# Miniprotein binders against q56419: the designs that were tried, part 17

Target 1, 326 residues: q56419
Amino acid sequence: MEGRTLEEVQEEVFKRHGVLVPKKELEDLAKALEEAGLLLTEKVEARLKEEEEKLKRERPMRLAGLSYPEGEREARAFLEAFRASYPGEGEEARVLLMPHLEPSRVPEVYGAALAALEKTPPPERIYLVGVAHRPLKEKAAALPVPFQTPFGPALPDLPALQALDALLPFELFNTPLAFREEHSLELPLFFLKGRFPEARVLPLLVARRSPELGEALKVVLRDFPGLLVLAVDLSHVGPRFGDTPLTRTLAEEARRRDLGFLERLAEGEPEAALAFLGANPTRIDGVEVVASLLPLLRERKGKVLAHRLDLEAPTLSAVGAGTLVL

## First folded at step 3 (miniprotein)

Design t11
Fold by ESMFold2-Fast, scan of step 3:
Structure t11 (fold): chain B 326 residues (1-326), chain A 119 residues (1-119)
Amino acid sequence: as target 1 above (326 residues)
Amino acid sequence: DPEEVLKKAEEAIKRAEEALKRGDYRTAIEEALKALELLLQAYAETKDPELLRKALEAAQLAIEAARRAGSPELIAEALEALARVYEELAKLLPEEAERYLYEAWKLLLEAFRIAEEHG
């Protein structure tokens, strides 16, 4: 009710005024507010430096109490409820594609991912590849610190991360602040840590296609075998994403594009999956991740376990989500 | 896509700065407010404090342009933009930001009232 509070302040101040403020005085007051804003800018810069320093030691939970429960027992019950939302059986995963969309919007899709994890032997490490929602200094980045979860900290696989860094033509640990507010890692990690509490993690973000990342990961995975997780959402349609309002026809087209993309990945044909999307692949945020990881996805057959196009009715927009096992 | 939104915001800030330099205050304000809207949209999705820093920059640019234009209406519009940024900053820095938000709202109300009276 913050907006209501501001409206009440607005009405109270309005009621107290009885005189016209001369233009010059109003201009002088505007300048004073501009100067006050400069001081706040300095404090914001100090806060960013503080946050970057914290990220050198650990990555704290940001969405606990909002997207998932903070307490371990409540988090376990929450995870079990998502598994129960999916009536199907899982398949063993060597590669798992799952969403990073708010879980409560697509519970059956996360449930399908949990079903796949139930059939998957516990990996020693998880390569968790998400999508950067803020700019990175390079095409990809990682953060080599413990990530806090309700199930305890997900520890970084430092030897595997260092091996990966050594093979890349850029510094892997290049943008720590990009990880402060990153739901494409935090939300999948909640489910992955709950299922595989002993697994170490390589938290990776892709901002732009990096074929060198895929080639390096292929080498690292031979020495440091683990589960590869692509945490990506599918179609983004509607005015919220620069499109026309969602219609039945546009929704059906989005579902067809999502499923066609996933089906081609399931056939071990990631280049065909990218080509199927055509000239406008940015509608699916997973495109840059798939394009980066081609060497890891080729000739690997699998199965689409779930797909949902979630409607955001107030904005007449929708986001696609799916679970794919390879 | 917050990255695409951020790019559009940076382009709008650049256009606002160029307009301000040539004395096109209306365009400067319009482009600065466009940048602010885009930055606040990206902030809503990411909660990245760095985006609020950029939004504060856009709001300050709009205020400077409005002051040079000497229009109560444009000053009111720019102060409204600053108030929106301060609302979000109050969540990060509640003690100091709430004081500035209160002052911004007081001035916004007076500027709005004057703008209504003068057209």
Scores: ipSAE 0.013, ipTM 0.469, lowest interface PAE 8.1, mean pLDDT 82

Design t12
Fold by ESMFold2-Fast, scan of step 3:
Structure t12 (fold): chain B 326 residues (1-326), chain A 119 residues (1-119)
Amino acid sequence: as target 1 above (326 residues)
Amino acid sequence: DPDEVLLEAFYAIWRALEALERGDYETAIEEALKALELLLQAYAETKDPELLRKALEAAQLAIEAARRAGSPELIARALEALARVYIELAKLLPEEARRYREEAIKLLEEAERIAREHG
């Protein structure tokens, strides 16, 4: 007020409370940080371009040695151990809902999926629908290349993929990089390839609700019959997912929401399942998948084989997982 | 478990951003530096440039929190953290290696000067 500039006042406060760094040095530091960020972005972009070119030929394993064994013998033993973790019998599946959560966290749930696959006649092809954890240019995408597994490459069903692409109002093969690190496809595929080594695969990702995908798939399945697999996790609760810390009450609510959703799907009422979630707010992974595939889920009755809410104590968070056959 | 370490790093960044927004600068820098340490450990094992980019973002958060706190000790710690990222950048970007090594030395010298002048 007395003719002192704001800058003079700010400099006085800065001297009193902190390090007096010359303005030019602070400006130079900010510029250096921006330049370093830009160069890292350019390096990341160059690497992603190389990965995108590689993805035109094949999709390599990313989780081998981490989520499952990389050797075939060890992978077989691992798969059988998961089957053994589920004490029940499976049921034949025309549609299978299974998780994509880290398998070691919910072994009984993956074991239930394996039990269902044991009762299912070997399909010529598997429509594997996962959830996009990376941005897609369109509502859904596919990658028409072999996916490597410890059991050998899972080969794409090119005729069925091309038939699907022709029926969609967008390019199906629109975002190859989204498949580079996609556990919602890789983890279920490990189990599916282990049980059906000769089946070809349509690896599909859903990012947003796409009714046109469900309608197109219904048409394609008539000419190219196969097993439909929805690789989706259920409730996501707690700080790991941007929510409040998990309480016993929130965990019970999540379990109830998961089971209510799955049981409505098992009654062949997928619209009721979605409405149930709307009335009971939740972060269920796979809502967009179910909403996209409504024509394939209506009036198909089935059974919930397993459900678990996996508690992650360090983050006070939880993820639901289930196995449903239709 | 690299995936678990990365998840913990992202959670720490989230806590740092929350603390920064509510004016808790000490917590903000502590969480940002925790994220940086986890990301640099993961980077050492994988050499994934995306992890180094996230480490740079964590260092930027630490510097911003320290600047707003006006603490010489915290500013010195944040500058030391940024220097560690620049040392790794020099290894990753050979064509820019001299520049990042010189900048890392400059940051470490400035941190030492601040520590010496402000006890």
Scores: ipSAE 0.011, ipTM 0.468, lowest interface PAE 9.6, mean pLDDT 83

Design t13
Fold by ESMFold2-Fast, scan of step 3:
Structure t13 (fold): chain B 326 residues (1-326), chain A 119 residues (1-119)
Amino acid sequence: as target 1 above (326 residues)
Amino acid sequence: DPEEVYKKALEAWERAFEAYKRGDYETALEEAFKALELLLQAYAETKDPELLRKALEAAQLAIEAARRAGSPELIARALEALARVYIELAKLLPEEARRYREEAIKLLEEAERIAREHG
């Protein structure tokens, strides 16, 4: 109603739909809603400022008791059950691509990642690169605080994070609130901390392709060697993602695009992997991460350990998930 | 028929507002949610901006009713409803899109926090 009179609103409703809304009722409603809206906006803003201040100290668990158990013993048993879901042996990883989809949906894919971590020497630090599910002020961001897990806090690698920040043309620590509710970091971190309890972490989010991030990371990794983890999901198809209902043809196309993408990455050809997807019609969310990290992925050969397209029958939708070691 | 859907939406809205005036906040909230769903359905077919304005009013009434009912769960549901309207407003008004998307994200984040803390 801002910029419009109540009489103009009343007249338009009558003209469009032949219904006259009583002026007094509309006026009373408008006053009540205006005050409620203003109060709610102020309350929400105050609460977000409180949460931002808390995030300067630590990042608490948000999915404990929902996606994984809260207690350490129960969390350990849960982790081992996922490992048991994958019958194969892993391969040593210098770069690991793993999903961030709800783990219970693709246990064998997380199991493959755990198998790879078992074959990998414990790193001093993990560069954990997830996908932003909320807007960032810049193309990428990091949060330099301990991330709580059932296995204890995952401590930030402050010297490596500061080195990375210094090399970027933008402030790395630019959007703390984006990390408050971020499953692309929290879910992989649960598994990584369970396997490498002493490793420090660089929790990184990519919102848009940032070649400067990949260039800076290549420099930082020379002085601060560690495991690079790309926490990305693959195809997103169906009505839940703004697409048409899942058909056999669409599911086959999603599987073909997922596997073609992963295969080209495994050949050390990340540009070919991106070109293969073209316009990314099945919405692989890892595209922006891969495009940002090109210098770290070129000429690095590896193996696809697992892939699955997880079907969500009630919504006729599906999400692809895979484990790739490089 | 979009006109029949709109008529049902107005009837639900009238019931919501009458319940609100008499202090029956639970009925006001449920009828406001019904009005919101019907208004968004009619908007999807007609793309009439007046329907989004009415949807905004229904969502805001739901928030006020939930707040007065004092139920964190219902407040979370009402915040989610307002966020849905802001998402549609962002599509309709490109020049205001950033503002409406940012507000929708804030509302969804607050709703999720309330749902988790008071579950």
Scores: ipSAE 0.000, ipTM 0.186, lowest interface PAE 12.8, mean pLDDT 82

Design t2
Fold by ESMFold2-Fast, scan of step 3:
Structure t2 (fold): chain B 326 residues (1-326), chain A 119 residues (1-119)
Amino acid sequence: as target 1 above (326 residues)
Amino acid sequence: DPEEVLKKAEEAIKRAEEALKRGDYRDAIYEALLALFLLLEAYAETKDPELLRKALEAAQLAIEAARRAGSPELIAEALWALALVYIYLADLLPEEARRYREEAIKLLEEAERIAREHG
């Protein structure tokens, strides 16, 4: 199943032989399938309800021992190694754009983010905005519980979250299960908690553009100042993402689109950054986040610290990653 | 990208529902199974229980289409689909893993019986 294309999946589905079966046997099979389906539905729903109840108390680590070390000592050494992979000094951030793909694939990009965090005064809170990889009941959501990390739990900023909820036309805490396995929050949070162990967090997911979220956040940030982090990946190209195998031309187009997007954000022109992408043919997943946060990004100048297009040779695919300070 | 895979799976589910309403049962099962395999592939990568819940939804659609078609060939395909969901449920529910694996084996054995005895 791993590395299989859509075409290979389609081919597999209909390779089986046709047969003839008596009517009574067909009726018995249909009944057995219906009974099996009912049992399966009950068990899945019971487990999802159980998982949702657990998420009311805390969000456990899912990627510890896989994407980052489980132990605190090893996690700290891991952070230092990533910082060392970036030769620059960084810049102070009021807004930080950083990736959420597997850190080992783009260590210098995460290193650039760490460099920026070193130059940034410790914030009281971090507004961590990721991309929903699962459907949300609303355009955006938050989970107001401690998120476990190797550096201890990242505590929620409950007053700021409640202030945000009060300003939104929808329930902010609407889809707890979407947070169970969300790497766009967990991976950046590992680095942020390691650098700012005392900061509280607002873990936010955007599924679709929400101008009301950006307007509400502008008000909340005035009363509850903090670091705004956009945890987004850039271009997604190649067969794994629905394209033909990666060519030099497609890779160059992806790099051009990534950098053009980031540079326009760095000039304080987020509308121009969105317009530059047009139909978003290389699938930059930050588009909905940027579109939601326009009031927070306008006229804020900064600098692109790092960019990489990470190549997956086995799938002939690539994912872009960057670090931008505003 | 799990989001792109989910979008393609949801589009396939819609096409399956449309085909089912038209009485195009083979097309309905094809689209439902396509959605299921996309969702299971995404689940294997992410371990997201929501994707497995969506896979169950696709499996149920395939079962309904096979039931209306009354075709042993299509029922065998639906049994395969349900067996795959049980295999991933064993991963999601460790305490029930043995039971779900046993159910998956039973479904696969029944699909094999249909193919062998009526081929």
Scores: ipSAE 0.006, ipTM 0.438, lowest interface PAE 9.4, mean pLDDT 82

Design t3
Fold by ESMFold2-Fast, scan of step 3:
Parts: sequence; structure tokens; C-alpha cells
Structure t3 (fold): chain B 326 residues (1-326), chain A 119 residues (1-119)
Amino acid sequence: as target 1 above (326 residues)
Amino acid sequence: DPEEVLKKAEEAIKRAEEALKRGDYRTAIREALFALLLLLYAYRETKDPELLRKALEAAQLAIEAARRAGSPDLIAWALYALALVYFELAKLLPEEARRYREEAIKLLEEAERIAREHG
């Protein structure tokens, strides 16, 4: 709705200033503007190149002091508080679906994930699959560098990443800049590193459905066994996401959609889970991840440990979050 | 949703490029400004400098269309688009912030001058 209003404003502004001037003045001015634009592009490109070079060495924390504490002691207490927010016991996970939205909004959902990690033997590596929040050059990408956390750096599993890269029809390490500001990896990684400090990680982003990624991962997991983590949020509803204002009815529909999706995954029926979402599966950012990982999710039965629809009253919007163990 | 907004911006850039190719400069500038505004929204949410670079590309597309059209309304619109990018660059590049803000103000003043002087 806001987008449509914005287009209308643009048209009105444009029409208001419609008058004719001598061509020579316009040509001279246009050339000056083009030259200024080229200089700005050069500065921005130089900055991006610099940031990309830094990402070849490590991925720094971006949300420390905002979404989680910077200090190790404070971070540990933070984790324990989230675990305590969930009254239940976890289940051992071979596959864990957990959220990536701001943890303080759904503490019991992250607590459920921590409960599952508590029951899970320490893996040698974690396949952490998040959702790209900016474009990738390919359908999926990875960044093979240490990711900083308050618990120390989460080290990349280079042999497993190289094996994965070799099996894909595209270069896996294709968009380093996409990892600079990526909460779908950083927030779950905080919890995973706190629980499994010795585990290496494969930080993976999915932008679009990649069946070849799922097939390649099935092969790699055989030789490099580990914990598969799908870091995905569920329904996105309301004006903040380009949708109508949230009503009680729309909120109930979103909860029903989230739970129907998760319960079908828990039954080992990921195709049925995708079909259940009907005409608007993209409203759940986990759809692209689940669709990419079908071979890893079929015939795996599990349990939904938690689900919440986080309501943002000021924006009349909501985001769903859940914890599923397979 | 910054991701959905980015997709819409990329679609608008494509429409602007297609309009420019066929000589529809009004549509080209309108679509380019739409893309610019969406990219700036996404940038404010994500702080991704690549989005400012794309916004600058949208502004350049508007400037190119204005140059070909030879119309002060289109020039004023292109100046407005570039000014918006300068304001965000001032936030991204603190060492150059004063210069970029000054340039943005000059571009807005020039856009207003063109509108008044030739209307």
C-alpha cells in the first residue's frame, strides 16, 4: 500500500515541475550531473571493494551489544536466561529448525531450540542454512571464514565446504558482501556457538530454490556428518511487509499457516508442508530453504517444540517463529 | 520488507531501462525514481552500501533520461534523485559528510531554480 502511495507522490511531483528550457543549458547540466554521479560510484565501489577484502579474513559481529551481549560472561548468562524461558525439555535433533528474528521478541522459541541442543550430542560440524536478506549472484552462497561471536570465532569447516563447492553447478563462494549484514546466520550462530563451542560451521545462505544444493548436501553429509540447522522465520504479515494491516483474523490465519507447515515437516512430508501454504508460500521465508533441502527432510519424523506469532502493535505487523526437531 | 522492496526496485530499474530504449523519458525517470526510493528504504533498513550503489545507478538512469529528453522538469527530477543519494552517502562516509550534504543542498536549490526560472 505504501509503495502504491509512493508511486502516486512521484507522479504528482514530476507533473508539478513540467516546463521547457533551452537545450544547451540542459545538456551542460546533464553532463555535470553524470560526471558527479560517476565520481560517487567510484567512491562507493572502492568502499565495497575494501569491505569485501576484509570479509576474506573474518566475519565480525554486527549485532553484539544490540541483540546479544558483547562479553562472554554476559553472553553466557543471556543464553541461560533464554533456556530458562522454555519450561519444556528438548529432543535430540539431527535437523533443527529455529528462527532468526530478534531473540528478545520470542525468547521461549529460542529457549526451545536451546533445549533441543542440550539433548543433542556435540556435532563435529553444523550446517547452518539461513535466508539471504540481500541478493546473491547465485541461488545460494557460503562464506569460508571465521565468524566472530562472544564465545570466540566459529571456525569454517573448509574440507566440507570445498566438498560442497565441488558438487555444485555454480561457485559456492560467490557473494561475500551478502554476509556482512546477515542476521539469519549471526543470531542462530550466537546460540549454536554458545552450546557447541568446538563445532565447525558451514554458513550457508539460500536466496532462491536450489534443488542442487539439497542433493549436494545429502552427499556431503554422508562423508562429513553434522547437525543441519534451518534458520528461518515463518509468516510475515502486515504493512511492514507490504501487506494489509494485521487483524485478529489475519493473525489467526498466520498461526494456522505456520503450524500446518511445521506439523507436516514433523511428519516427514516436506512437499506436503509446501503445498499446505497454498498460493502464498513466499510469505514464509523458510519456503525457499525447505524447497532446496527436500532430500534431507523427507521421511524424518519429529516434533514442534514451540511456536509464536510476534506482534508489532505500532506497525500492525507480525512475524512467526518456531522450533522444530527432526 | 527490505527484500521484497529490493525485488520491486530491480523490476522498476528494468522498466526504466526499457522505457529509455523506446524514448519514453517520462516513464524512464518515473520508474528510476521509484527504484531509487525503494533502494533508499532498503538501505536504511539493512545498511548495505551495495544498495546505495544501486540507488546511484537509478539516479544515473534518471540523469540519462533527462539529458535525452531536454526538459527542465526531467532535469529537476534527476537533481532531486541525486540529492537523495548524496544525503545517504553523507551518513555512510562521515569524513566526507559535510561535502556530500553541501552538494545535496546545492542540487535541491538548482532543481528549484530550474522549476521557478523556466516555469
Scores: ipSAE 0.000, ipTM 0.314, lowest interface PAE 12.0, mean pLDDT 81

Design t4
Fold by ESMFold2-Fast, scan of step 3:
Structure t4 (fold): chain B 326 residues (1-326), chain A 119 residues (1-119)
Amino acid sequence: as target 1 above (326 residues)
Amino acid sequence: DPEEVLKKAEEAIKRAEEALKRGDYLTAIWEALEALDLLLQAYAETEDPELLRKALEAAQLAIEAARRAGSPELIAEALFALAWVYYELALLLPEEARRYREEAIKLLEEAERIAREHG
C-alpha cells in the first residue's frame, strides 16, 4: 500500500471483491501493515514465481465443485439444467454477450446463452473477452495456455493470439497472475466448452478502455474467424457496491439502465449504448469491454434474449445480468 | 451442490491449520484464502450467516499466517479479504450496520411516499 491513498486501496478492493470498503476499515488495514513493519520476503517472491510458472503451463479450475460440478457427467447434467431453465428459443450469434455472475443466481440468463449456442454453428475458435478483477500491467491481457474445465482443457489458439499480439502497441501476454482467479473467464468458459468442445479459445481480459484492442481484433477476425463472446455483468447497485441501500426506485432504474444499454447494442449502436449510461459507467463492468470493442459491435443488429436483476437481500444490493445476441 | 462447496472449504481450512502447525505459513495463507473464497461464494448462493462467520475465521487464519510469514503483500491481501467479510457482517449487525439499516428505511419510506404521490 506504499504510495497508495485510502481511495486507491478502496478502488482495488471494489475491483477485486465488488464491494466498497468503509474508510475506517481501510485505516485499520493501514495501521496493521504499519505495525507489522514488514518487508517483502524471499519466500513470498518464490511463491509468486511458483504460481506464475504454473500459469505458463496451464490454468487450473478454481471454481469446480463450487460454481459447477468437477466431474464431466455431473457437469453435463448441470449445463442441461441451465438450458432447461430458459423456456425460449435461441438465435444464431456472431457476437454473444453473456454474464459472468455466479450461474446459480441467474440460471435463465445462462440458459438463454446456451439456447443461442445451440443455434450457432460450431466455431473453430472463441474470442472470450472478460473483465479484469485484478490490476493488469496494460489495458488488456491474454494467457496463452490450456484452461482446464470438466469437459477437458480449452486449448489456446496460439496462431490467432500471436497475430493479435503483433498488432498491439503493448505486450499482450502480460500479468499472468491476473488469470489465476478470474471468474469472468472461467464461468463463461464452462458453458462455452460444454457446447463447443473442439473450439480453441483466446482468453482476453480488459481492465481499461483499449480502442487499439478492438481495432486489432477486427483485423485478426478476418484471418481467424470465430465467435466473439463478451463476458460482462451489468448494473451493480446497493451498499455492497458503495451505493445507498436498494429501493424499488433504484432497482427499477437499474433494470431500465441495463435494458436501455442492451437494446441499443442490439440496434448496432454501441456509442448510443455507452452514452445512454451517462455518468455511472463504472457501475457496469461491460462499459470498458464495449468501449474497447466498438469496431466489432457497430451496425450489428441482434436481440436481447434475457435480463434479470439479481437481488441480494442481506446487503440490500443487486447485480444485473443479460444475454444479448448480435 | 452447496454441501460439496462447504466440504471443500472445510478441507481447505484443515490443510491451512496443518500447514500453520508445521510452520508452512505460505501454504497456510493460500489454503485459508481458498477456503475464504469458497465460503463467500457459498454465502452469495445460500445467504447463510454461518458461512460469513466461517469466512471471518478463515480470513483471520490467513492474517495470522501472513504475519508469521513476514509478508506485507500477503498481509494486505488477507486484510482486504477480512475487510470485505466484515463489511458484509456489518450489514447484519445492529450497532455496526445501524447507518445502513436507517438509510435503507429512509430510502424505502421515501420511495413509498413518491409512489403514492406519483403513482
Scores: ipSAE 0.000, ipTM 0.153, lowest interface PAE 18.6, mean pLDDT 78

Design t5
Fold by ESMFold2-Fast, scan of step 3:
Structure t5 (fold): chain B 326 residues (1-326), chain A 119 residues (1-119)
Amino acid sequence: as target 1 above (326 residues)
Amino acid sequence: DPEEVLKKAEEAIKRAEEALKRGDYETAIEEALDALWLLLFAYYETKDPELLRKALEAAQLAIEAARRAGSPLLIAYALIALAEVYIELAKLLPEEARRYREEAIKLLEEAERIAREHG
């Protein structure tokens, strides 16, 4: 008659919801996060300054042993297995759109990209444009250092990067730390370096629409011709991305928006692709990249080689991925 | 623009607090977690310690909302978001990285269990 114990409440939550999340544990977690924040402020600032200095020399692998094999031999076998996952022949690419999500989730999509690269003459340089997952001081950024891969370092094209920097109204090399942990560059680069080991790279990140970047790249590509790669994922739906848990209706909407976006790009109509998405309700990654690169995408027709909406069961979420050649 | 990101985060925290007061726990959790991610990303750009403190406030608000909600899917969502915070803390604090990764794994395993039973 004095009321229920915390243990009785905990047991009822377990019976109804299949979880044991005691009030005490949530309170202890909140306290731990508060204490970590105070400690974090001083130590993180010192660590970030140290990491920034290291990034002046090279960009180390962060996902080796996790998303791809660390050793060259194993990495080569891994790459060939992805190619084998796609039964098609590919098409020559002057512009390649490929994903940057975990490769093991969409092997056939990466395989389609590899098939396209097999039909493409080896470029002297690759303009690799990814999406910033960390804030940038400017709308876009680049890091002019070697990027380590299991196939050896991907060397920066310094003359082309300097030419690009000179044409921009902002400092191109503005946020080195944004490149410390950036899978939108590291994961596509693994595949690109494996196929074109001699190509130099311009590693570029876009955070916000930069028409200036697209106009500058159009000029630089005339003097420094190369392969343009847009490393972008498509729809992001489900609780991990701010939605309700994934439903069939949400999954079908995501697929429709992904394919409608890619098909309009394949018709050489990037403005129509952006207009089709409107407010981007399924959060197609890379909208800012496409919007920045309009001058390079207009009137360039191509083909969608692969598309998949990958389901993340533990998070009740999904991410779209595709391969497009232009 | 870090000032614009901070503004959006503060507005999201306010919406979360208002949702929590009216018993709209789903909205409270979503708004609090949105604010958390905005503040963490802004911290990387500015290195402003005040942004970390606000990010922890957002995390605490999400925990409180999930606790009051008692919904298995909302609890799973909050656990996933907290695991992501721990993963980021592990990257920023190498000395404590193992502990934070272990906590993140435990949260993700619990969230997977809930998702399999209810999803």
Scores: ipSAE 0.000, ipTM 0.341, lowest interface PAE 11.4, mean pLDDT 81

Design t6
Fold by ESMFold2-Fast, scan of step 3:
Formats: sequence, structure tokens, C-alpha cells
Structure t6 (fold): chain B 326 residues (1-326), chain A 119 residues (1-119)
Amino acid sequence: as target 1 above (326 residues)
Amino acid sequence: DPEEVLEKALEAIYRAEEALKRGDYRTAIEEALKALELLLQAYAETKDPELLEKALWAAFLAILAAERAGSPELIARALEALARVYIELAKLLPEEARRYRYEAILLLEEAEEIAREHG
């Protein structure tokens, strides 16, 4: 939703129910309904058709004023506050795993990612791989347009995107609408653009395992070196995700599952990381991303910098978040 | 007897979960909504927060079943069920009341729009 549209919705709710609704609450509910995988109404689909045409030129900010400040000065202060929330030093990253969960819920985890970026030489481009929260026509997709941020537009690396497209058995630019409201790209991008303002970006979404994406990326990275970022959250547990209400035991199991997964990735053993998740690998949204990127993760050793299981008391649910450098 | 009602509700939740595993989405939503009604009835008598936690779980099972069934009318019913639980949670949890009431309003609005469009 655009700011103006959001204000109209707030006005309609006030007229209908006599309640003034803050923008953040409107966006939080929109995310909740989308995360539940609810069917889109004709009203929403009509809006999406308009947005699809606009997405041919640029990807506007959706979470500005909600998850991060709109103004550049305020955005820089916000980013520095997140860095300050992590007491440790970072490690240089060639591959960075970071969350895409609402930053205010796990500030230490985003702070750890910022610490790693401080130790990392500025890349010419960032391969930003997120998780599709909407259906894609293919296993993966990209959107080759500028992504707006408070720090200016993150420009697409068109030559690298075209090289990637040429190596894939499907059309890479296949589902523009999937990028309209995609927080798995927008939230990490805010932090990445703040730290590397000159870097171009390859914004990539994975919906299903695509080993061909990993193989193609391995080739493209050789010709177009850059920072690989996996923007993934970890365990999703509790009623919000179709599970039983969160207990202390279930929370401890989720933390153990998250850390076991991350530690195996840190040893350069991504297949072992996937196997460790056992009977319920889909409860970690990074599974399909890791499974797609195996050729890029094997034999790369690194370090887990931070991990948190964020408890969502209202829904008796939790989402894991972590920062890993390889 | 609140304990008997709770036992029946838990049985209904179990049946909903088993139906979901089998792809029987119609049975899954029927059992989930049955559990929710029993839990809300028991909660009205006891005011036991654990019952609302279980009702929230039943509501999420109903949403999941309706989503997988791909039925707009079932999705609308599941959204209404979740809204009812959020209204009760808002009364129980003053610190979170504004968020729950707000989420309930938007769920009810979405359910009404789905019902209007798909009948």
C-alpha cells in the first residue's frame, strides 16, 4: 500500500468504526493476512494491476515510516542505533545470512549484520536473495528496476541480472507483482544500502528449491564478484504458523534447531544443515534458499554472530532470527 | 462442566489436525470451528486465559484449512473466528488491547468483502 492509500484506509476505518488507526497497525495487519496466505480479494487484485504497471519503472518503499524512517537523516540515526545494540565486533563476510523479520523485534541480530558489513570491503554489487511470500510463476524471480530507500535508489546490476537470466532454464523476470510488498528484500536492503550506498543490487526471490539458480549464480559471481546475502528468518513456531501454542520446551527446541542449522552452515556443510532440520525443514523459511544455493555454501567456514528467538506473545508464537558470516 | 467442555474441544482440535494431514479440509475447518465454539463457551464461564490460547490455535487451524481448500466462503468464516478470539484477547490483555481490537476490525472487514464478492 502507498502512503496516500493507507491514509484513505485509515479514514474509511474511522468513518465505519469510529477508530483512528495508526499506519503501523494497518501495515502489521496487512502483513499478518499475507503471511497467513489468505486469498486476495477483487479489491486488492485491482490495486495490484495498477502497481504491476508502476513496477516496470521502479519499486517504491512500502515500509518507510513503519519499519524504518522515511528521511535520510533519521534513517541513518536509526541504522546507527541498531549497530549500537550489538556489543560485539563483526567478521568480514563473503556470504552474509541475515533476517528479514521486523527489525525492532530483533535489533541485536540486525546490529550483528551491520557489524559484519563494517568489516566487509564495499562490494560493487550485492546478490540479495530473499524468500517469496507470494506465488511465483517459476521457482525464482528477480525485478530489474531501482528499489527506493531512504538513502536513495538501490540500482539494479543489469549486466549481472541479464547474465544470470541467460544461464537459467526459466525466465528470471517472471513475476513483478511478487516484489510489490516483499519485506524479505526491502528490510535487509535498507541496512545494506545504508552501509554500501554505491553498490548495485540483484534482488532475487526463491519460492521453491532451484539448484539451477545456485549453479547459475556460481558462474555469474565469477564474472561479477559481489556480496551474497541470504535474507532468511529461522524457526516459525506456534499457532500463527499452524502449530500448538508456544511453551518453554518448544521454544528451547526451536532455538536448538536454529543454532544447529546455523552452526552446520558455519562449518561449510549446508547439506548437513538441511538434514539436521529433520522431519520439519519447512518451519525454517531459509530452507528453500539454502537448498538452492548449495554450490555457493559448501566448504565456506564462518561464524554465527547472533541469534534470537523473538516471542510474539499475542499469538503465542515465535520467529527465529540470526546473523551468520561465511 | 468446563473440564468436560475443554476435553471435547481438545478432541475436536486433534480431529482437525488429523483431517488437515489427510487433505480433508472441510472436516478440518468444521472440527476447528467446533473446538473454537467450545473453548469460547468455557472461557465465558471460567475466564481462564489458557482457553483463549487454545481458541487462538483452533482459529489458526481453521484459517490454514480454509486456505488450503481454496474456498473464499470458508476463508471468510475462518477470519471471523479469529476476529472473535482477538476481541476476547483484547479484553484480557489491556497492554495489547489496541493491537488485538484493530486486527479484529480488519479481519472482519476482509471477511465481509470476501462474502460480498463471492457470496
Scores: ipSAE 0.000, ipTM 0.139, lowest interface PAE 17.8, mean pLDDT 82

